# VHH binders against EKC/KEOPS complex subunit cgi121 (cgi121): the designs that were tried, part 151

Target 1, 174 residues: EKC/KEOPS complex subunit cgi121 (cgi121), of Schizosaccharomyces pombe (q9p7j3)
Amino acid sequence: MILPLFPETQVHVFVYENVSNCAAIHEQLISQNPIYDYAFLDAATILYKKQVYSAIIRALEDRRDEQMKTKTIHSEVILSLSPKTEISSAFRQFSMTKKSKNIVVVKIDSKLTEEEEFERLDKLVEGNRVEFSDEELQKLIDFKVLKKNYKLDPSTLENPLASILSSIALRGYS
Short names: E, the ipSAE of ESMFold2; O, the ipSAE of OpenDDE; V2, 0.75 times the mean of E and O plus 0.25 times the DockQ between their complexes.

## First folded at step 16 (VHH)

Design m27 (from qm1 with D31L; framework vhh_6qgx_2)
Fold by ESMFold2-Fast, scan of step 16:
Structure m27 (fold): chain B 174 residues (1-174), chain A 123 residues (1-123)
Amino acid sequence: as target 1 above (174 residues)
Amino acid sequence: QVQLVESGGGLVQAGGSLRLSCAASGFTFSLHAMAWFRRAPGKEREFVAAITYTGSYTFYTDSVKGRFTISRDHAKNTVSLQMNSLRPEDTAVYYCAATYAWDYHTERAYEYWGQGTRVTVSA
């Protein structure tokens, strides 16, 4: 995909259900294996496509402005999902764990086409690829996790989109 | 209450050894990567070494590789730094730190910090 504000930047987002090798993937992430240079998110934390896009846009803006807080653009995406500018907390809140079952994977600046990235990721992830759509994400979300991560009240939990997007856009500001 | 307490600092002659220890409490030690940072007088805090939450992988800054060894003890909730072949340029306050993230070289990725222990290496 192409973002209007960043037309030269290649962005790919993949969703996998019923992933059986999350422990193996997590081991590669903590060892900093460069083959796994993606943002690996727990799908339990993602409700909308716009949530992921907003975090990607924020990360790209921070890179453009030389204001990144993390070493990689993919780590910056993970940070950008959090309402606070705290790297450790953001990873705890949004990154996949060895116990994850469904994941969202983001790739920025790929030299590969979307089809080639699909082929590559399908070899790394042992699960079923599904469409990156609000419909599919709503099947994978954990509302208890979402409420905790964004500090949502019962009234905002009924329609949380605006609150989530505001939290991402205003990260680090009151 | 989160606490990281360093010990083992002191005065040592060049070529000598010191072992630093850090006792952790008040958080899930087994889920956090642990690291040592240092700050020499007049300089910024710099990364020294890190160990993953599993203990399976270690990372070192080039200047200490082969001389320093980081390790952890899950039963005692401690992380240690064995410092061998010490040099005057290793003189610094050494800080223990913890992070859930796998961004080990980035100081701001660390959530919990100790107060530091001073190491002085004489020529």
Scores: ipSAE 0.825, ipTM 0.913, lowest interface PAE 0.5, mean pLDDT 91

Design m28 (from qm1 with D31R; framework vhh_6qgx_2)
Fold by ESMFold2-Fast, scan of step 16:
Structure m28 (fold): chain B 174 residues (1-174), chain A 123 residues (1-123)
Amino acid sequence: as target 1 above (174 residues)
Amino acid sequence: QVQLVESGGGLVQAGGSLRLSCAASGFTFSRHAMAWFRRAPGKEREFVAAITYTGSYTFYTDSVKGRFTISRDHAKNTVSLQMNSLRPEDTAVYYCAATYAWDYHTERAYEYWGQGTRVTVSA
């Protein structure tokens, strides 16, 4: 996928359900294995495609403006999902854990086609691929986690999209 | 209440050794990566070493690799830095820090910090 504001940047987003090897993947992430240079998110934290795209766009804007706060663009995506500009907290809130069951995986600056990235990730992730769609994401979300991460009250929880997108866009400014 | 308390600094001659320790409390130590940073007189704070929350992987800045060893003890909630073959260039205040992220070289990624312990290496 190509974003209109960043036409030279290749972006791929993958969704896996019923992942059985999250502990093994997590071990590779903490060891900084370069093969695992992706943003590995817990699907329990993602409700909409626009949520992921907004975080990607913010990360790319920060890279363009030489304002990145993390070492890699994928870590910047994780940070950009958080309403606060606190790296450690953002990883605690949004990154997959060894106990995760469903994950969203983001790849930026891929040198591979989408199908080649699918082949590569299918070798790393022991789970079932599903479509990156609002319908599939809404099957995997944990509303308790979403409420906590974005500090949603009952009135915003009924239709949280605008609040989530505002939190991502205004991260660190309000 | 989060606390990181460093100890073990002091004066030592070039070629000598020191062991720094950091006692952690008030957060889930076993879920956080631990690191040592240092600030030399007139310089910015720089990364020295880090250890993953599991203790299975360590990372070092090139200038200390092979001379310094980072380790942790989950039962005692401590992280240690064994410093061997010390050089005058190692003179600095050494800080213990903790993060949940695996962005170990980025100072900003660390959410908890100690007050530092001073190490002076004479020629």
Scores: ipSAE 0.834, ipTM 0.919, lowest interface PAE 0.5, mean pLDDT 91

Design m29 (from qm1 with D31G; framework vhh_6qgx_2)
Fold by ESMFold2-Fast, scan of step 16:
Structure m29 (fold): chain B 174 residues (1-174), chain A 123 residues (1-123)
Amino acid sequence: as target 1 above (174 residues)
Amino acid sequence: QVQLVESGGGLVQAGGSLRLSCAASGFTFSGHAMAWFRRAPGKEREFVAAITYTGSYTFYTDSVKGRFTISRDHAKNTVSLQMNSLRPEDTAVYYCAATYAWDYHTERAYEYWGQGTRVTVSA
């Protein structure tokens, strides 16, 4: 996809369910293997497409303004999902773990087409790709995790979108 | 409560060796990457070495590669830095740090820090 504020930046987002090799992927992430330079998120933490896009936009804004807090744009996406500017906590809250079952994978600055990235990721991820849509994400979310990560009150859990987007947009300023 | 306690610092002559240790408590040590940072007099804190939570991978700043070795002991909840062939420019306070993230060179990525242990290398 093409973002209006970042028309030269290619962004791809993939959703995988029933992933059987999360422990192997996690090992590659901690070793900083360049082939795995993606943001690997636990789908249990993502409820909306707009949630992911807001974090991507915030990360790209921080890169444009030379205010990145992390080493890579993909790490910056993980940080940007969190309402706090605390890198370690953001990874604990949003990144995939060895025990993850469903994942959301973000690629920024792709030199490949969406189809080529899919073929590359299919070699790395042992799971079923599903559509990046609110409908599919809502099948994979864990509302207890979402509530804890964004500190949602019971009254906001029924319609949390505005609170989530505000948390991402105002990261470090509230 | 989270605690990181460094030990092993001291005065040593150029070409000598020191072994720093860091004892961790109050958090899941086995789930965190561990690192050493240092701050020389009048300078900012800089990355020295890191080890993944599995212990399988290590990372070093260029100036210490081949001279320093980071290791960890999960049974004792300790991380160690073996420093060989020490140089006067290695003089600094050395800090132990812990992070859940795999962003090892970024000081801001570390959530837990020790108080530091002083290393002085004479010419």
Scores: ipSAE 0.825, ipTM 0.914, lowest interface PAE 0.5, mean pLDDT 91

Design m3 (from qm1 with G26T; framework vhh_6qgx_2)
Fold by ESMFold2-Fast, scan of step 16:
Structure m3 (fold): chain B 174 residues (1-174), chain A 123 residues (1-123)
Amino acid sequence: as target 1 above (174 residues)
Amino acid sequence: QVQLVESGGGLVQAGGSLRLSCAASTFTFSDHAMAWFRRAPGKEREFVAAITYTGSYTFYTDSVKGRFTISRDHAKNTVSLQMNSLRPEDTAVYYCAATYAWDYHTERAYEYWGQGTRVTVSA
């Protein structure tokens, strides 16, 4: 994908369901294995494509402005999903865990095509690839988790998109 | 609130050793990475060492590699820093800290902090 404000930045987003090796992937993430330099998110926390893109855009803006709070662009994506600028809490809220079942994986600054990244990730992730679409994400979301992460009340939960996007764009300034 | 408590600091001569320990007072950090940071007089706080929540991986700042060893005891919920071949430049207040994130070198990534223990290394 090409982002209007970042036309030279390659962005790829992948969705996997029924992943059986999340514990092994998590071990690689905590060891900071450079092969796993992606943002690995729990799909239970992601409802919309726009939610992921808004976090990516915010992370890229912070990198452009030399205001990143984390060491890598992928960690900055995880932070940017959170309505608060608390790194530890953001990872607890949005990153995959050893108990995750479905994951969303973000790659920024890849020199590989989307298809080449799919081939690479399919060797790392033991699960079923699905389309990165609102329809597929809605099958994987946990609304209890979403409500807690974004502090949604019952009235916003029926159409939470604007509230989620506002929380991501205005984190730290609310 | 939760408190991390450091111990083991003191005065030691160059070339000597100290072992620092850190314990939680109210809960365990079994899913958190643990780290040591230090602040020398007139300096900002800097990263020293970190250990993953599994205890399987460790990270060190270059100036202490080969001299310091971080370890953790999951049963006792403690993290320790074995400091060997101490140098006057190691003089600092040492802080333990905990984070859920795997961004170990970033001070801002740490959610919980101890009050620090003083280490003085004489020439």
Scores: ipSAE 0.823, ipTM 0.904, lowest interface PAE 0.5, mean pLDDT 90

Design m30 (from qm1 with H32Y; framework vhh_6qgx_2; at its last look DockQ between E and O 0.93; V2 from the best seeds 0.80)
Fold by ESMFold2, look of step 17:
Structure m30 (fold): chain B 174 residues (1-174), chain A 123 residues (1-123)
Amino acid sequence: as target 1 above (174 residues)
Amino acid sequence: QVQLVESGGGLVQAGGSLRLSCAASGFTFSDYAMAWFRRAPGKEREFVAAITYTGSYTFYTDSVKGRFTISRDHAKNTVSLQMNSLRPEDTAVYYCAATYAWDYHTERAYEYWGQGTRVTVSA
């Protein structure tokens, strides 16, 4: 996939449910194994496709403007999901952990088609691929986690998209 | 309230050794990577060493590789830095830090910091 503002950047997003090896993947991430250079997100924190796209766009804008705070574009996506500028807390709130069950996986700067990238990723992730869609994401979200991460009040929890996107857009002005 | 308290600094002759310790409290120590940074006189703070939350992987800046060893003790909530073959260039205030992320070299990735312990290495 290609985003209009970043026409030279190929991005793929995958969703897996019932992942059995998140602990093993997490070990590879903390060891900085380059084979695992993806953004691995906990699906319990992701309600909308646009939430993920907004974080990707924010990370790409920061790279373009030489304002990245983290080492890789994929770690910058994790930071960009957060309403705050604190890298450690963004990872704690949004990154896949050893206890995660469902994940969203982002690859930026891919040289492969979506299905070729999937073939690589499928060797790393032991789980069931599902469609990257609002319908599937809504089955995997934990609304208690979402409310906590974005400080949503009860009145906005029915349709929180605008509040979430505003939080991503306003990061750095708190 | 989170606290990181360093100890073990002091004055040592070149070629000598020191062991720094950092006692951690107020957070789930076993979930965090730990690191040492240092600030030499007149310089910016720089990365020295990091250890993953499991303790299985360690990372070092080039100038200390082979001389410094980072370790952690989950039962005592401590991280240590064994510094051998010390050089005058190692003179600095050494800071203990903690992060949930794995950008170990990035100072901004660390959310918890100690107040520092001074190490002076004389020629």
Scores: ipSAE 0.640, ipTM 0.854, lowest interface PAE 1.5, mean pLDDT 91
Fold by OpenDDE, look of step 17:
Structure m30 (fold): chain B 174 residues (1-174), chain A 123 residues (1-123)
Amino acid sequence: as target 1 above (174 residues)
Amino acid sequence: QVQLVESGGGLVQAGGSLRLSCAASGFTFSDYAMAWFRRAPGKEREFVAAITYTGSYTFYTDSVKGRFTISRDHAKNTVSLQMNSLRPEDTAVYYCAATYAWDYHTERAYEYWGQGTRVTVSA
């Protein structure tokens, strides 16, 4: 997929459910294995496609403006999901853990087609690929976690998208 | 409250050794990677070494590879830095830090910091 504001950057997003080897993947991430150069997100924290895209766009904007806070674009995506400016906090809030069961995987700057990238990633992830859609994401979300991460209240719970996007966009400005 | 307390700094001659220790409290120690940073006189703080939450992996800045060893003790909630073959350029205040992230070389990634311990290496 190509984003309109970043036509030279190819982005792929994949969703996996019932992943059995998150602990193994986590170990590779901790070791900084370059083969695992993706943003691995806990699906329990993701409710909308636009949430993911907003974070990706924010990360790409940071890179464009030479204002990245993290070392890698994928880490910047994780940071960009958070309303907090602290990297450690963002990772705690949104990154895949060894206990995760469902994940969202983001690849930035891919040189492969979506299918080719999937084949590569499928060798690393032991789970079932599902469609990257709001419908599928809503099946995987933990609303308790979502409420905590974005400080949602009863007035915003019916339609939390605006609040989530505002939190992502305005991080560091208030 | 979170607390990181460094110890073991001091004056040593070139070629000598020191062992720094950092005692951690107030957070889940096993969930965090631990690191050492240092700030030399007139310079910015720089990464020295990091160790993952289980101790399975370690990372070092090039200038200390083969001379420094980072380790951690989960039973005591401590992280240590064994410094051998010390050089005058190793003179600095050494800081202990903790992060939940795996962006180990990024200073900003670290959530908790100690007050530092001074290491002086004489020629």
Scores: ipSAE 0.879, ipTM 0.931, lowest interface PAE 0.5, mean pLDDT 96
Fold by ESMFold2-Fast, scan of step 16:
Structure m30 (fold): chain B 174 residues (1-174), chain A 123 residues (1-123)
Amino acid sequence: as target 1 above (174 residues)
Amino acid sequence: QVQLVESGGGLVQAGGSLRLSCAASGFTFSDYAMAWFRRAPGKEREFVAAITYTGSYTFYTDSVKGRFTISRDHAKNTVSLQMNSLRPEDTAVYYCAATYAWDYHTERAYEYWGQGTRVTVSA
């Protein structure tokens, strides 16, 4: 996919459910294996496609403006999902863990097509691919995790989209 | 509540050795990567070494590679830095730090910091 504001930047987003090798993937991430240069997110933290796109756009804006706070664009996506500019907390809040079961994987600046990235990821991820859609994401979300990460009250939890997007867009300006 | 307490600093002659220790409390130590940073007189803080939460992988800045060894002990909630073949340019205050992220070289990525322990290496 191509973003209107960043037409030269290729973005791919993949969703996997029932992943059995999250511990092995996490080991590769902490060792900084370049083969795993993606943003690996816990699907328990993602409710909407727009949530992911907003974080990607924010990360790309920070890269364009030479204001990245992390070393890689994929780490910047993880940071950008958080309402705070605290790197360690953002990783704790949104990154996949060794105990994750469903994951969202983001690739930016791929030189491969979406299908080629999918074939590559299928060799790394032992799970079932599902459509990147609001419908599929809503099957995987943990509302207790979402509430904690975005500081939502019970009334906001019924329709949290605006609050989530505002939190991502206004990070550091609250 | 959260504390990182460094010890083991001191004065040593060039070519000598020191072992720094950092005792961690108030957070889930076994989930965090641990690192050592240093600040030399008149310089900015720089990365020295890091160890993953599993202890399986270590990272070093080029100037200390082969001379320094980082290790951790989960039972004691400690991280250590064994410093061998010390040089005058290793003179600095050494800081222990913790992060959940795997962005080990980025100072801003560290959530918890100790107060530092001074190391002086004389010619």
Scores: ipSAE 0.828, ipTM 0.913, lowest interface PAE 0.5, mean pLDDT 91
ESMFold2 (binder alone), look of step 17: mean pLDDT 89; pTM 0.906

Design m31 (from qm1 with H32N; framework vhh_6qgx_2)
Fold by ESMFold2-Fast, scan of step 16:
Structure m31 (fold): chain B 174 residues (1-174), chain A 123 residues (1-123)
Amino acid sequence: as target 1 above (174 residues)
Amino acid sequence: QVQLVESGGGLVQAGGSLRLSCAASGFTFSDNAMAWFRRAPGKEREFVAAITYTGSYTFYTDSVKGRFTISRDHAKNTVSLQMNSLRPEDTAVYYCAATYAWDYHTERAYEYWGQGTRVTVSA
């Protein structure tokens, strides 16, 4: 995807379902293996494409404005999904875990094409690729997790998009 | 409630050794990375060492590599810092900290902090 506000920034987003090696991937993440320099998100926390893009845009804005709170742009994406500016909590809320089954993977500043990144990631992730679409994401979401992470009440759960996007945009300021 | 309690600080001569310990309670110790930070008088806190929640990987700031060793004991919910070949510039208050994130060098990434233990290294 081309981001209108950051047209020179290469962004790729991938979705994998039925991943069998999440424990092995998590081990690589905690060891800070540079091969795994991606934002690995638990798909149980992501309902919309716009949710992911809003977090990416916020992370890129914070990098542009020299206001990043984390060491890497990919960690900043994880933080940007959270309505709180608390790094540890954001990782607990949105990052994949050893027990994850479905994941969303974000790559920023890739020198590779989308197809080349798929080839690379397919060697790291033991699961089935699916389209990055609202339809596919809605099959993987856990609404109890979503409600907890964004503090949604029953009135907003039926149409949570605006609430989620405003939480991401106003993180740390509201 | 969450508590990190440091111990083992003191006065030592240059070239000496100290072992710091941190006892953790009130959170799931086994899910969190543990780290040591230090603050010298008139300076900001700086990263010293970190250990992953598994204990399999460790990270050190360059000035302490080869001299300091971080370790953890899951049965006792403790993290330790063995400090050898101490130098006057190691003089600082040493803080134990915990985080779920794998952003180990970033002070802001740590959600739980101890009160610190003082280390003084004389020339």
Scores: ipSAE 0.825, ipTM 0.909, lowest interface PAE 0.5, mean pLDDT 90

Design m32 (from qm1 with H32F; framework vhh_6qgx_2)
Fold by ESMFold2-Fast, scan of step 16:
Structure m32 (fold): chain B 174 residues (1-174), chain A 123 residues (1-123)
Amino acid sequence: as target 1 above (174 residues)
Amino acid sequence: QVQLVESGGGLVQAGGSLRLSCAASGFTFSDFAMAWFRRAPGKEREFVAAITYTGSYTFYTDSVKGRFTISRDHAKNTVSLQMNSLRPEDTAVYYCAATYAWDYHTERAYEYWGQGTRVTVSA
């Protein structure tokens, strides 16, 4: 995908359900294995494609402006999903865990095509690929997790998109 | 509720050794990476060493590699830093810190912090 504000930046987003090797992937992430240089998110935290894109755009803006708070662009994506600028908390809230079952994987600055990244990830992730679409994400979301992460009240939970996007866009300012 | 309590600091002569310990309570210790940071007089806080939540991987700043060893004890909820061949430039307040993130060198990535223990290395 091409982002209008960052047309030079290659961005790929992948969704996997029924992943059986999350503990093994998590071990590779904590060891900082460069093969796993992706943002591995728990799909239980992601409701919309726009939620992921907003976090990617925010991370890219922070990199452009030399304002990144984390060491890598993929960690910055994880941070950017959170309404707060608290790195540890953002990872606890949005990153995959050893107990995750469904994941969203983001790759920025890939030298590979989308198809080549799929081939690489399919070797790392033991699960079923599904389309990156609002329909598929809505099957994987945990609304209790979403409500807690974005501090949504019952009235906002019925249509949370605007609140989520505002939280991502305004973090660090308000 | 959450506490990190450091101990083991003191005065030592160059070439000596010290073992720092950090006792953790009030959070799920086994889910967090643990690290040591230090702040020398008149300087900002810098990364020293980190250990993953599993204990399987360790990370060190170049100036302490081969001299310092970080370890953790899950049964006791402690992380330790064995400091050998100490140099005057190792003089600092040493802080224990915990993070859920795997961004170990970034001070801002750490969620919980101890109050520090003072290490003075005399020539």
Scores: ipSAE 0.784, ipTM 0.890, lowest interface PAE 0.6, mean pLDDT 91

Design m33 (from qm1 with H32R; framework vhh_6qgx_2)
Fold by ESMFold2-Fast, scan of step 16:
Structure m33 (fold): chain B 174 residues (1-174), chain A 123 residues (1-123)
Amino acid sequence: as target 1 above (174 residues)
Amino acid sequence: QVQLVESGGGLVQAGGSLRLSCAASGFTFSDRAMAWFRRAPGKEREFVAAITYTGSYTFYTDSVKGRFTISRDHAKNTVSLQMNSLRPEDTAVYYCAATYAWDYHTERAYEYWGQGTRVTVSA
């Protein structure tokens, strides 16, 4: 995907369901294995494509403005999903865990084509690739997790998009 | 309710050793990476060492590699820093910190902090 404000930045987003090796992937993430330099998100936390894109755009803006709070652009994506600028909490809220079943994987500044990244990720992730679409994401979301992460009241859960995007946009300015 | 309590600081001669300990309570210790940071007089806090929540991986700043060893004991909810071959440049207040993130060198990635224990290394 090409972002209008960042036309030189290559962005790929992948969705995997029924992943059986999340514990092994998590071990690679905590060891900081450079092969796993992606944002590995728990799909239980992601309801919309626009939610992911808003976090990516915010991370890229922070990098452009030399205001990144984390060491890598992919960690900055994880932070940018959170309504607060608290790194530990953002990782607890949005990153995949050993017990995750469905994941969303973001790659920024890939030196590979989308097809080459598919081949690489399919070797790292033992699960079924599905389309990155609102329809597929809505099958994987956990509304209890979403409510807690964005502090949504029950009435807002019926149409949460604006609240989620506002939370991402206001992060770091409050 | 959350507490990190450091101990083991003191005065030591150059070339000597000290063992710092940090007792954790009020959160799930086994889910957190633990780290030591230090602040020398007139300086900013800097990263010293970190250990993953599993204990399987450790990270060190270059100036302490081979001299300091970080370890953890899940049964006792403690993290320790064994400091050998101490130098006057190691004089600092040492802080214990905890994070869920795997961004170990970033000070602001740490959610919980101790009050610090002072280490003075004389020439």
Scores: ipSAE 0.807, ipTM 0.906, lowest interface PAE 0.5, mean pLDDT 91

Design m34 (from qm1 with H32K; framework vhh_6qgx_2)
Fold by ESMFold2-Fast, scan of step 16:
Structure m34 (fold): chain B 174 residues (1-174), chain A 123 residues (1-123)
Amino acid sequence: as target 1 above (174 residues)
Amino acid sequence: QVQLVESGGGLVQAGGSLRLSCAASGFTFSDKAMAWFRRAPGKEREFVAAITYTGSYTFYTDSVKGRFTISRDHAKNTVSLQMNSLRPEDTAVYYCAATYAWDYHTERAYEYWGQGTRVTVSA
């Protein structure tokens, strides 16, 4: 995928359900294995496609402006999902864990086609690929996790999109 | 109350050894990576060493690799830095820090910090 604001940047987003090897993937992430240079998110934290794209755009803006807070663009995506400017908390809130069941995987600056990245990721992730769509994401979300991560009250929780996008866009100013 | 308390600093001659220790309390130690940073007089704080929450992987800045060893003790909630073959350039205040993130070299990634322990290496 090509983003209108960043036409030179290749972006791919993948969704896997019923992943059985999250503990093994997590071990590779903490060891900083370069083969796993993706943003591995817990699908329990993602409700909308726009949520993921907003975080990607924010991360790319910060990279363009030389204002990245983290070492890699993929870590910056994880940070950008959080309403806080605290890296440790953002990883705790949004990154996959060894106990995750469903994951969202983001790749930025891929030199591979979407098909080639799927072939590569299918060797790393033991799960079922599903469409990156609001319908599929809504099957995987945990509303208790979403509420906690974005500080949503019950009235906001019924239509949280605007609140979530504002939190992502205003990260660092609140 | 979150606390990281460093100990083991002091004055030592070049070529000598020191062991720094950091005792953690008030937060979940078992899911945090632990690191040592240092700040020399007139300089910014820099990364020295880190260890993953499992203890299985360690990371070092090039200038200390082969001389320093980081380790952790889950039963005691401590992280240690064994410093051998010390050089005058190692003179600094050494800080213990904790993070959930696997962005170990980034100072901003650490959410809990100790007050530091002073290490002075004489020529």
Scores: ipSAE 0.827, ipTM 0.912, lowest interface PAE 0.5, mean pLDDT 91

